# Miniprotein binders against tRNA-splicing endonuclease (endA): the designs that were tried, part 42

Target 1, 353 residues: tRNA-splicing endonuclease (endA), of Methanosarcina mazei (q8pzi1)
Amino acid sequence: MNLLKTQLKGDRVLAGKEAVAELYKTGYFGRPKDDGLELSLVEAAYLQSRGKLDIELEGKLLGFRAFFEQASLRQQNFELKYIVYKDLKERGYYVQPSAADFRVYPRGSHPGKSAAKIFVHVLSERQPLSVKLLQESVASAENVHKQFILAVVDEESDLTFYEIKSASPKGEMPEPFPAVKADATFLEDRVIAWDAEASGALYSRGFYGKMLDPERLQLSLVESLYLFSRGVIVVRDRKGKIFSFDEFVEKASEIEGSFLRKYSAYKALRDSGHVVKTGFKFGTHFRVYRKVESIEKIPHSEYLVNVIPEDYEFRLPVMSGAVRLANSVRKRMLFAVEKGEEVEYLDIGRVKM
Short names: E, the ipSAE of ESMFold2; O, the ipSAE of OpenDDE; V2, 0.75 times the mean of E and O plus 0.25 times the DockQ between their complexes.

## First folded at step 18 (miniprotein)

Design j45 (from j43 with L59M; at its last look DockQ between E and O 0.89; V2 from the best seeds 0.74)
Fold by OpenDDE base, look of step 18:
Structure j45 (fold): chain B 353 residues (1-353), chain A 81 residues (1-81)
Amino acid sequence: as target 1 above (353 residues)
Amino acid sequence: SPEIQEEIQKLLKEIQDLAKRAKELGDPMAARLIRFLAMIIKEFLERLMYTGDEFLLEMAKQFIKRLEQRVKRLEQQAEEG
């Protein structure tokens, strides 16, 4: 078979009109233009590796190495994009380059038969991932009814794929707290409620805190502020003075530097009908339950939640670790992104492509 | 009592006004804290509409007064700076 003659020009490889029939109509490579077929650098490298193209630059024929080096100079993350493209092609997907790296067609589908259903964004595990950019990308994909998949390339060129979705978790708890009132004391790093009846109710029906003894309930700082803001507890200092909300928030923020952010997520989850407990054992801020019937029959939590700022940058190894851990315990990993007074959620799950 | 409800409605308006004033503060961190505290106090007041707890209402008044004083101090600092 005669190799198609092509030319490297800028960040594209240009092929003649013959390439439209041979590459586009059969394999859906490139984009037809008036003058022929325009291939992305990744498509061209793939086709070259398969013995389909001759690629020239300024009249000189480029071997695979020379082309790959030139492509790497001309396109940021070319080598990573090529690795992912090759893997997806070998898995039997039709893949088209896009502004968001790739559009992927479901297995057994191709361009013209159905729309691409998946956007794939490629990153090295060494690259930071802006949560803002991630949210924008996910929203853009969802707006056109596509899945957003992050393809992470590690140091050994192994691939891990993550599906990232917007989430709006809803709980099924009818009331966030029982109609009780208790006095409580802010000690060093925790709050103790002293009323036995109210403590018992908060624990057994509200699923707040941990009983210190049969009469006393220990509350976390976020639980305490939530209950205090609802008039369920009155928080005092060790001298019996009632805290103002500003004094409470200031003291809590001294103990936990991200207290306000953590509280925003806690509040949002409780207000949306969830039971929220510490995720400490899982290396997360919270473990979240959609419904709890009784303290004796606590189900497995559905979500693990980490709270992050709006300007957060993911370290992919850390993110991957959190997602793997959540999955290993049959939970979903949610990232609660603080946006002013509101919280938006990202659901990050490992997928097999 | 209707009187307590009217008072709570007045306080809710005061908190809204403080939250609005906080948006005009030049320090984003201070503004964030004020808005956060205003939200907490709002929720507290909303709960009081159902309970009618006079003791907690008095606490709410004190909390609002403290927040107002904080806003005024921040506004003065912004004018001097």
Scores: ipSAE 0.714, ipTM 0.922, lowest interface PAE 0.6, mean pLDDT 92
Fold by ESMFold2, look of step 18:
Structure j45 (fold): chain B 353 residues (1-353), chain A 81 residues (1-81)
Amino acid sequence: as target 1 above (353 residues)
Amino acid sequence: SPEIQEEIQKLLKEIQDLAKRAKELGDPMAARLIRFLAMIIKEFLERLMYTGDEFLLEMAKQFIKRLEQRVKRLEQQAEEG
């Protein structure tokens, strides 16, 4: 049977003038070049698998296996990219390979009708994902008003898609802490505020800590430093000596891993008008509320937050678990990236294509 | 009072200078800690500007003195190589 004849050359597959009418004008495969058609390796493999073309290398006809092996040698992650390309095509998308991985058009649209609105990056579940590179990629997509999607291919070639966005969470709490002052004591692994009026105000108006009894308030270490650093509480040791900040931070860091980084995110979230509580029940650093009006009617928290350093590398199975848990309880998963004196946020969620 | 506000401004400048000195150190972990502590003390002082709490102001002076001593020790270590 006569099929379109093409040539594998470098990292492209070259087809003649007939392919423009047969492939480009009907399906937007490839890019017209001179008077012929230039196909990416994934496009060529897809079309070959559908019986639309034959591929030669130096005069020798390549079957699918031989071509696939050649493509794998010529393009990193070719197999993963092919799996994603084929999946998106089967879902009905027009997909254009690019110097990045893929530009994808909205359903019901194509290159002749609109611009691509989605950038898709392809990654194996086995590969680490640099937070720094991720932030740069997301920023680049957002600068041109495009959605950024990560397509993760697992060991059985199943796909999971994540939308990744920059976030600027802003709460609606009228003030980050009540105008009170109280003495507190650093005990084994937490701080107790003793004054009944101040404790009640911190708890019922600022939503700090948890009442030990009607008069006394238990505070976490990040809550304690936040309040101490603003003169709201004075923290003493068991002998009544006032802690210096260096002594407090040193002791807290011995007790709580990553204390400095966790505090930076805690502070940023509180300063932005949120109520911030432990995320222990969700396996995260924090659960975060945009607004809490009373302790008798606490709303569902909007975010789960994990804090990471700027040079962090995600392990994708761990990231997947955190994102899935957040989605299953209808919360957004934020990763707070400590960057110098500021905190930047990534919103990572699973999406269906 | 205006006297407390002027003193706090002077202390804020001292904290800013200590954070700058820490930035010039060759030990990133130590510099990170010093800048963190400087940030905490700076916010403590900025809160005091509005409350005028003289007891807490005296505490702030002691916190700054402790931080300065730590920076000096780190600077001496950096000079020894």
Scores: ipSAE 0.671, ipTM 0.912, lowest interface PAE 1.3, mean pLDDT 90
ESMFold2 (binder alone), look of step 18: mean pLDDT 81; pTM 0.758

Design j46 (from j43 with T51Y Q62R Q76E; at its last look DockQ between E and O 0.91; V2 from the best seeds 0.75)
Fold by OpenDDE base, look of step 18:
Structure j46 (fold): chain B 353 residues (1-353), chain A 81 residues (1-81)
Amino acid sequence: as target 1 above (353 residues)
Amino acid sequence: SPEIQEEIQKLLKEIQDLAKRAKELGDPMAARLIRFLAMIIKEFLERLMYYGDEFLLELAKRFIKRLEQRVKRLEEQAEEG
């Protein structure tokens, strides 16, 4: 088979008109442009490895190694992109280069038959991932009705794929709190409600806190502020003085450095009809339920939630660990991104490609 | 009572004005805290429209007054700096 003659020029490999028939019409490689075919560096490396291309630079024929080295110098993360591209091609996908690294067509589909359904972004596990950039990428994909997949390459060149979605979780709880009132005391790191009837109602119907005894309810700091802000409890110090909200927030923030952020997410989840409990046992801020019928029949929580700032940078091993843990207990991992006083959610799930 | 509702409406306006003043503060962290506290107080006032007793209304007034004093101090510091 005659190898197609091509030229490395900038960050592309240029092929003649013959390549349009041989590569694009049959394999959907490259992009037809003017009197030829423009290949990405990744496509060119793949085709070269398959014995389809001769690639020249300044009149010199480049072997696979020399081309790979040149491509690595010309494109950031080329080697990682190549690993992912090769894997996706070997899995039987048609893949095209895009601004999001790759557009992937469903198995059995190709360009011209249907639209690409998936955007794939490639990262090393060692690279930080800005939550802002991630949200923008996800939103852009969703706006064109595509899935966003993050392909993470580890140090051993193993691939893990994550689907990332915008989430707007909605609960089914009709009322976030019962119509009761109780006095409560802020002790060292917890709040105790003292009224037996109100405590019982908050626990059994509101699903707040944990009963200390049959008469007294122990509340977390976020639960306490939520109930206090709604006039359900009045929080006092150990001397009987009623806390102001500023005094409460200050004291709570001394105990929990990210209290306000954690509270914003707690509030948003409760206001959206969820039951929210601590995720401590799962290494998360919260475990979240869409509906709880009774304290005796608490279902498995559907979500684990971590709360992160707007300027957060993911460490991919940490993110991976959280997602794996959530999946191991048949839960979805949500990241609640604090944006001012509001919260936006990212759903990150491991997928098999 | 209509009187309590009018008072709550007045306080809701006051807390909105404080939240607006907070946006003009030069310290983003201080501004954020003030807005957060204003939100909490707003929710408290909204609850008082349905459940309000005089005791909780007095607490709301106290909380707003404290927030006003905090905003004022922050504004004074921004003018001196």
Scores: ipSAE 0.697, ipTM 0.916, lowest interface PAE 0.6, mean pLDDT 91
Fold by ESMFold2, look of step 18:
Parts: structure tokens; sequence; C-alpha cells
Structure j46 (fold): chain B 353 residues (1-353), chain A 81 residues (1-81)
């Protein structure tokens, strides 16, 4: 009983006709090519480690160490990809290496039964993650109805898996805003609406701000601009002069970092029928409610939202912290990506493979 | 009324022009701010289409004038280098 003989060539491992029957037809390893079988480097390393084949380079037999070192020279991030490949195989998945990283079949399925349903991309915890590239990858997977999973390898080679999806959050609040008009004053770092009837309507029917007392309403800066931009309030300075929008925005931007970006997401979420409040107690820009029926029965918010620019670059430990916190309080973590005048959302969560 | 709606449509076209002119600025940060402000004023005008408040209409005209003056200053700065 002799092992299959294979040849390392470029970034592939080539096997003869016997490998098609022994490896491809029984385990779906590799890709039939001509009369033989073409294996990726991670497949070859895995099979070698299990005693299924020998690998030669220019007539010389390579042990596992020598092959692993050769593969590392021939493929960027080979070590990370091998760690993830091996882990998925040991969990019982059929895994097909591809131009991206991996196509993965759901449990109980294989290439002869169905199409692969999962794309897995591999990163080190130290590598930055471009949100632009992430959106492109998620869109590509979703266009063919597949799940996109990010496999993050930490410094101890432990794996964390994230599912990343595009989202289109839609609320159920009535589109018409309370039919009120009120004067308000910009004081230090917030806005006060003075009229008791208008303040009550904004608070109890629109769920804006927080009552300072039975008659007066305190509004955040994003709430204030939203209501001001719709003519619901008129905002004055301490001297009674009506703010222009440029004056308001410039003052608000001096007080709140990233005010323009935060407002763009606030507006998008409110316009799509949500109640939007500060997420400060969760370390996020916003906490978001799909529906609030009364001030006396405030439900738990469904989403935490952070707003990021289109050219944003995730630091994976920071992303992991935000996702973990949202999960611990049973909320979805959304990242609102500002794209010009539009906002697009990514839903990022931990998953078990 | 039809007269108020007609005036608002003319003002919306002015805002559209200012937003387009902002795209031609050589300062991305200034262009970003101008486009943001134009969007806010556009929203303000669109709300007026529903109830035609004369007070708010006069405010809108003042805000547009301020924005136009800002765009002109930035265009002059860009031409000077």
Amino acid sequence: as target 1 above (353 residues)
Amino acid sequence: SPEIQEEIQKLLKEIQDLAKRAKELGDPMAARLIRFLAMIIKEFLERLMYYGDEFLLELAKRFIKRLEQRVKRLEEQAEEG
C-alpha cells in the first residue's frame, strides 16, 4: 500500500489519475484537470498531514515542514488559511478553496448534493479591514444568495467567525411628524424647547428629547437639526437671533465630533420610520427602535448603530468589542456607512460554525 | 397656494445649482459642507410645499442667500490659487 505521489508546481499540487477516485470522488478534494487532480496548497498540506499523499518538488520528497515552508513562500497568508481550512474540515465541512478564500458547504451537504452556501474570508486580527472592500465582498456574496463569513485568526491561532450582511432597517413609526411649531434656544451644548404643548407632543408622540420638567423639552443637537430642518422648531441663540443652518451646523460641529456624519445617519434612520436615541450607555452613536407605542411602555431597542465614512478601516479588536457588547444586550450591531448623501448599513455579528 | 408653490420650485432650482457649483470646488471639505447645507435647505423647502408657511419661506430665502454668498467666496478663493 503506497501513498499517492504528487508534485508541487507553482502554487498548486498535481496528482495523477488515481487521486481523482481516491480524493475527489470520495472527499471532493481538489479539482479534476486533464487526467489528474489539481490540489490547492492548503488541501495538499491537510492531506499530507493525514498521511494521504506524498509531495515532491523537482524529484525530492518534501516532509510536512519543508512543504509548509514552500507553501508559505508561494501564497500570502498561507498559514492563516491553513489554520482556518483545517478547523473547518475538522468540524465536518466540505471546503472548496477559491480565488477569494473558501467556499463552504452547509453541514450535511457536499458538492454532489448542493451548491456551496457560504463564502469565508480569512484575516489576522492584526490586519485592517477596509469597509469599502467588505461592502463589495458582501454584495458579491448576496448577489448569488450566499452567506458571507469573516474568519479572524488571533495571535494564539484561535478563530472567531463573523457573519456580515447588508441591512435595510425599516421602522413602523408614522411618517407624519407631530403637527407643532415651537421656538427653541441653543444653550451651551443642547437645545431647549419652551412651549409646554409642543414639547409634550414632540416627546410623547414623536419621542424626541427628554422633558426637563412638565413644560420644557431638552433636545440633542441631531434631534434639533432634524426638527429645525423640517420647520417644526425655530432655533435661536441666547440673544434671540434665529440661527441660520450654517451657523447651527458649525456650532454643533465644534461641540460634537463627526456631527455631519452622525446627522446623516440620524436623518436616514428617522426618515425610514425609527425612533433614534443616543447609544452612549452602550458606547455607540445611536440606539434605535423599530416602534414605540407610548412613553410609558418603551420597548428594548433593536439596534445599536455606529456611523462610519466610506473609506473607514476597521481595527478588528475594536469591531469585535462593539459586536460583543451588542450581542450581550441582545441587540443587532449595525454600521451605517456614509456614501455621499446616502447611508448604507452593515449588520455584523458573531456566529458559530 | 399656487404662487407659493411656484416660488418654492424656483428656490429648489437655486439650491440645486448651488449644490452643483459646490462639486466644482477644489476644497473637498468646503464642498462637503456646502452640499450638506444645500441638502438641509432643500428638506426645509420641501416641507414648505405641504403647508406654505410665509414666515418659514422668508427664512428659507435668507438661508439660500447666505449659502450663495459662501459659495461665491469659496469660488473666488479657488480662482486666486
Scores: ipSAE 0.692, ipTM 0.916, lowest interface PAE 1.1, mean pLDDT 89
ESMFold2 (binder alone), look of step 18: mean pLDDT 78; pTM 0.718

Design j47 (from j43 with L33I; at its last look DockQ between E and O 0.95; V2 from the best seeds 0.79)
Fold by OpenDDE base, look of step 18:
Structure j47 (fold): chain B 353 residues (1-353), chain A 81 residues (1-81)
Amino acid sequence: as target 1 above (353 residues)
Amino acid sequence: SPEIQEEIQKLLKEIQDLAKRAKELGDPMAARIIRFLAMIIKEFLERLMYTGDEFLLELAKQFIKRLEQRVKRLEQQAEEG
């Protein structure tokens, strides 16, 4: 079979009109233009590796190595994009380059038969990932009814794929707290409620805190502020003075530097009908339950939640670790992104492609 | 009582006004804290509409007064700076 003659020009490989029939109509490679077929660098490298193209630059024929080196100079993350493209092609997907790296067609589908359903963004595990950029990318994909998949390339060129979705978790708890009132004391890093009846109700029906003894309930700082803001507890210092909300927030923020952010997520989850407990054992801020019937029959939590700022940058190894841990315990990993006074959620799950 | 409800509605308006004033503060971090505190106090007041707890209503008034004083101090600092 005669190799198609092509030319490297800028960040594209240009092929003649013959390539439209041979590459586009059969394999859906490239984009037809008036003068022929335009291939991305990744498509061209793939086709070259398969013995389909001769690629020239300024009249010189480039071997695979020379082309790959030139492509790497001309396109950021070319080598990573090529690895992912090759893997997806070998898995039997039709893949088209896009502004968001790749559009992927479901197995057994191709361009013209159905729309691409998946956007794939490629990153090295060494690259930081802006949460803002991620949210924008996910929203853009969802707006056109596509899945967003992050393809992470590690140091050994192994691939891990993550599906990232917007989430709006809803709980099924009818009331966030029982109609009780208790006095409480802010000690060093914890709040103790002293009323036995109210403490028992908050624990057994509200699923707040941990009983210190049969009469006393220990509350976390976020639980305490939530209950205090609802008039369920009155928080005092060790001298009996009632805290103002500003004094409480200041003291809590001294103990936990990200207290306000953590509280925003806690509040949002409780207000949306969830039971929220510490995720400490899972290396997360929270473990979240959609419904709890009784303290004796606490189900497995559905979500693990980490709270992050709006300007957060993911370290992919850390993210991957959190997702793997959540999955190992049959939970979903949610990232609660603080946006002012509101919280938006990202659901990150490992997928097999 | 209707009187308590009217008072709570007045306080809710005061908190809204403070939250609005906080947006005009030049320090984003200070503004964030004020808005957060305003939100907490709002929720507290909303709960009081159902409970009618006079003791907690007095606490709410004190909390609002403290927040107002904080906003005024921040506004003065912004004018002097």
Scores: ipSAE 0.724, ipTM 0.927, lowest interface PAE 0.6, mean pLDDT 92
Fold by ESMFold2, look of step 18:
Structure j47 (fold): chain B 353 residues (1-353), chain A 81 residues (1-81)
Amino acid sequence: as target 1 above (353 residues)
Amino acid sequence: SPEIQEEIQKLLKEIQDLAKRAKELGDPMAARIIRFLAMIIKEFLERLMYTGDEFLLELAKQFIKRLEQRVKRLEQQAEEG
């Protein structure tokens, strides 16, 4: 019974002066405060599990079970945070609990040597993840040049780590579209451009659509609006009347879910020099190319892109599936977040800690 | 020509006004659609500055009239209710 004696109080565990030398100076656990050491609940549980201290509550010694149950009542998601903390410590990281879950030091560093370089947020696979809060967390980390990692705990307590970054993808296409003009018809759920010369140029130089035959070009709805909005095509209904933009958008929105949002991302990506095609075969809105030089030698696309509103809530199994699929085909998974008339991107990828 | 450029600049100011008026609407969904359409028409006009296509310029005038009528109807509804 020569273990450090500590006191559970509120959502902290308080230790005396001896703990500063034994725990803080040697392992950087807790924060020195007044004459002793203040430990988070997660740190205290970890240290107790390793036989480094005893914890009392109102004069009564708590075993691991009793303390763990108390900690769970005092801190939301305590067991998830403990699982992640323990895993990171056992991998050799120095980890500092904070209000934003964890600040983590890179391998080979510690609090006495450098600042933490990694912010880790802990989440259950069952909990939704607000895109707005995620963007704020990523921005906060990036404003101080730190990496943001999401640690997801599944129902069997296995961990998956995701790195989340803001992105500003830029393409290298020399022109947004060739200098041509064509009439097009909006059929039931797609648009056909009729002029053979214009269709060929749009296809082979702009990489728009798919040739229906050697002379006619089939365009997606987002491609059609992009070209229509730039006067490259004029879109008519099946009776020959020219669509107004409001009529086009109304019909397109009836056919294609989230058309306005998809178009905003399509436009942003094309305007920044990319080739943008459907991502249907990957289960995403778009697949995106940095540059395409020839229709005969199309490179692998660099990104898969899904477009989401600013108030979107990720369902983590869905996010995990999209990220895993993109990685399996050697692409980056981008989420284009529509913010009014602008689009901001999150790059989400799985990482090994 | 200078005449076409002058007219397009006038139309661009009209679109800017419509987008500003849409921001002041009390219906966020309607405002979003109007701002989206204003963005599309603005792009269309900016392209016309460089091409000078008179046929497309007449279409732009029609598109702007339709959008203006829609904004006016929404503003009237907001004032009455």
Scores: ipSAE 0.744, ipTM 0.932, lowest interface PAE 0.9, mean pLDDT 90
ESMFold2 (binder alone), look of step 18: mean pLDDT 82; pTM 0.767

Design j48 (from j43 with K13E E46R; at its last look DockQ between E and O 0.86; V2 from the best seeds 0.78)
Fold by OpenDDE base, look of step 18:
Formats: structure tokens, sequence, C-alpha cells
Structure j48 (fold): chain B 353 residues (1-353), chain A 81 residues (1-81)
């Protein structure tokens, strides 16, 4: 088979007009441009490995090694992108290079038959992932009705794929709290409500806290501020003085350094009709229920939620650990991103490609 | 009572003004805290519109006064700095 003669130029490999018929029309490789075909470095490396291309640089024929080294110098994360591209091709996908690394067509589809449905972004497990950049990428994909997939390459070149979606979780609880009022005391790290009737109602109908005994309810700091801000409880210190909201927030922030952020997410989840409980046992801030009928019949929580700042950078091993844990207990992992007074959610799930 | 609702509405306007003034503060962390506290008080006042609880209304007034004093101190610090 006659190898197609091509030239490495900048961050592309240029092929002649004959390559349009042989590579683009049959395999959907490259982009037709003027009187030829423009290949990405990843496509060129793949085609070279398949014995389809001769690649020249300044009149010198490059072997696979020499081309791979040159491509690595010319494109950031070329090696990782090649690993992912090769894997996707071997899985039977048509893949095209894009600004988001790759556009992937569903199995059994190709360019011209249907639109690409998936954007794939490639990262090393060692690279930090900006939440801001991730949200922008997800939004961009969703705006064009595509899925966003993160392909993570580990140190052994094993691949893990994550689907990342924007989420707007909605609960089904009709009322966030019962129409009761109780006095409560801020102790060391928690608040206790003292009224038996109100405590019972908050626990059994509101699904707040944990009963200390049949008459007294223990509340977390976020639960307490939420109920206090709604006039359901009045929080006092151990000397009987009523807390101001500033005094409460200051004391709570001394106990929990990220209290305000945690509270913002808690409020958003409760206001959206969810039952929210601690996720401590799952290594998360919250476990979240869409609906709870009774305290005796608490379903499995649907979501685990971690709250992160707007400027957060994911460490991929940590993210992967959280997602794996959530999946192992048949839950979805949501990241609640604090943006001022608002909370935006990312749903991160492992997918099989 | 209509009088309580009118008073709560006035307090809501005061809180909105404080939240606006907080955006002009040079310290982003201080501004964030003020906005957060303003949000909490706003939710508290909204609830009072339904309950009419006079005791809680007096608490709301005290909380707003404390927040106003905090904003004034922060504004003075920003002018002196």
Amino acid sequence: as target 1 above (353 residues)
Amino acid sequence: SPEIQEEIQKLLEEIQDLAKRAKELGDPMAARLIRFLAMIIKEFLRRLMYTGDEFLLELAKQFIKRLEQRVKRLEQQAEEG
C-alpha cells in the first residue's frame, strides 16, 4: 500500500488532495482545507502507527518515535491525548479533534450521519482541575446539547472517564419546617432545643437533628442557624443571653472554618425541598434526600454533597475517591459550588465508554 | 397587623441598603460576611411577615442595629486606610 506523503508544519500534519479521499471520506480523519487535508498531531500519530502515513519535517522522514517526540514538543499533553484518542478509536468510536480536545460520535455513527454527542477533555491525574474552567466547559457542552466527559489518565496510562453535568436538584418536601417555636442553647459544638413538643415536631416532621432523649433535640450548627433564621428556634448562650446572628456565625465559624460555605449549601438544599443530613460517615458534608415520608422509613439518600469555593481546584485522586465512594453506596456525588450567595451544582459520575 | 407589616417592610429596605453598602467595602471578606448576615436577617424578617411575632421583631431590630454599626465601622476603616 502506498503510504501517503505528509508534512509536519507547526502543530498540524498536512496531506495532499489524495488524502481527502483515502482518510477523510473513508475514516473521517482530519479536516479538508484548500487543496489538501489537515491532520491533528494525534490523528497523524495514530495513522502513522497504522502504517498509513509518511511524515516529513524539513525534508527528513520522521519515524514514529521522532514524530511522537516532535509532537510532544508542539502540543501540550500530546502523549495523554494520544492515549485517550487511541483508546476511543479501539473502542469503535469516531473521534474528531476539537477545542475541547475531542468530539466523539456515538457507536455506529460518524461525521455526516449525525452530530457528535460527546466532548472529551483529557487530563493527567496529577494535574489540578479548576472548578471555574470545568463549569465553563460543561456549560459550553450543554449549550450545544453535548455531554461533557473528562478522561483521566493515571501514571500507568489507565483511563477513567467521568461524565460531568450541571445539576439543579429539586426536593419534594412540601414544607422545610413545622410551624413550631422552641428555645435552644448553644453549647460547645451543637445546639439543644428544650421544648418537647417542638423538638418532637422538628425531628419527626422536619427531619432535623437527633433526639438526645424523648424530650430534647440536638441540632447541628447549620441546622440551628437555618431554624433560627426562620424564627423556629431562639438560640441562647449557656448564660441565657440570646445570640445575635453575627455572634452565632462568629462562634460557629470558630468551630467550623468553612461554616458559611457549608451553610449556604445547606440553605439552598433545604429551600429547594430536600432533607439534608450529615455526610460524615461517607466523608462528605451532606447526604441529601429528595423525599422522606417518616423518620421510621428514611430511604437511601440519593446524593452526597461536598461544598467547594468558586476558586476551588480539584485534585483528581480526591475527586475520584469521592465519586467512587458515592457510587459504591448507590449515590450520586454532587459538588456544590459557592458563588457569592448562590450555589451551583456539578454532578460527577464515572462512566464506561 | 398592618402596622407590623409596614415596620417589617421598612426594616427590609434598611437591610437591602446595608447589603448594597457592603458591596462598596474594600475588604472582600468583610463585605461577604455583611452580605451573608443581611441575607439571614432578610429571611428572618420574611418569616415575621407571616407570624407577626413582636418579640422576634424586636430581636430583628437589634440585629439590624448591630449590623449597621459594623458597616459604619468598616466604612470608617476604609476611609482612614
Scores: ipSAE 0.737, ipTM 0.932, lowest interface PAE 0.6, mean pLDDT 92
Fold by ESMFold2, look of step 18:
Structure j48 (fold): chain B 353 residues (1-353), chain A 81 residues (1-81)
Amino acid sequence: as target 1 above (353 residues)
Amino acid sequence: SPEIQEEIQKLLEEIQDLAKRAKELGDPMAARLIRFLAMIIKEFLRRLMYTGDEFLLELAKQFIKRLEQRVKRLEQQAEEG
């Protein structure tokens, strides 16, 4: 049988006009041109492996091995992209190679029925992932109403898919500030509020801190600064001197790593109506509730949150571990990205294609 | 009262000026800290706009004076270098 003859040129594979009917019209491979069909390298490798075409380079026929080696030299991450392309095709997706690596159509659809709804970006587990570039990619996809998926290829060529979305979490808690301000003391590594009425209101209505006894409230450092900054408490040292904010921040920073960054996220989450508590038992900065109606029946928190700087680079095994842990306890994993005085959120979750 | 609210408005303007001066210093880490502290003091002042608590207002003035002294110290160092 005569197979379609194609030519490897640069980082493309060129086929004649006959390929439009045979490959594009039946399977939406490649891009039609006036003089034929242009295939990406991954499409050409896939079709060659299925016996649909022959590939020549300057008149010489290339077998699969020779072509694969040539494609690897001509396109960065070619082998990773091929692994992902082949996997998605074998799962029944129509996949269009693009600058964003792949545009993918929803199940039951193809280019002739609807637009692609998914952008897939391919990375090795060994490659770092810039938060800044990730935010730009997610924003680009969301601006055109597309889902963004990261396909991670591990060292054994197994695939893991993550959906990454921007998030704007909103809670339902009011500001439950008492009428009277409370005196508080900064002890060794935490703060105690001494006024029984204020302590009871803060605990029962806002789930701030933990009651040390029926009349006194123990507060974390981020809780303390939040309440101090709003005039709800006045914080003194153990000799009775009132802290200035610079003194408080300096001392808190000596005790708690990344205090400024953690506080920025704490403030943003509380200001948007959430209850925010330590995420220590989950290995995260915070666990976050949309609403707590009663201290006697505390619901499960909805989010785990880690705070990162804008110039952060994920190590993918570390990101994978955090996302897996959040999923195992049925919570969403949010990464709060500090941008000046504001915080932006990425929701990262494992997804099955 | 209207008199306390007018005083707080002046203090908010002072804080904004200090944050701007810190941005112009060319020391990103010092500027980051000054802007962080300014943000906290602004929130403290905004709450006072409605409560009118004179004790907390005097504390706010002390906090602003400490911040101004820090900014002036940094400005002196930048001009000598």
Scores: ipSAE 0.768, ipTM 0.937, lowest interface PAE 0.7, mean pLDDT 90
ESMFold2 (binder alone), look of step 18: mean pLDDT 81; pTM 0.753

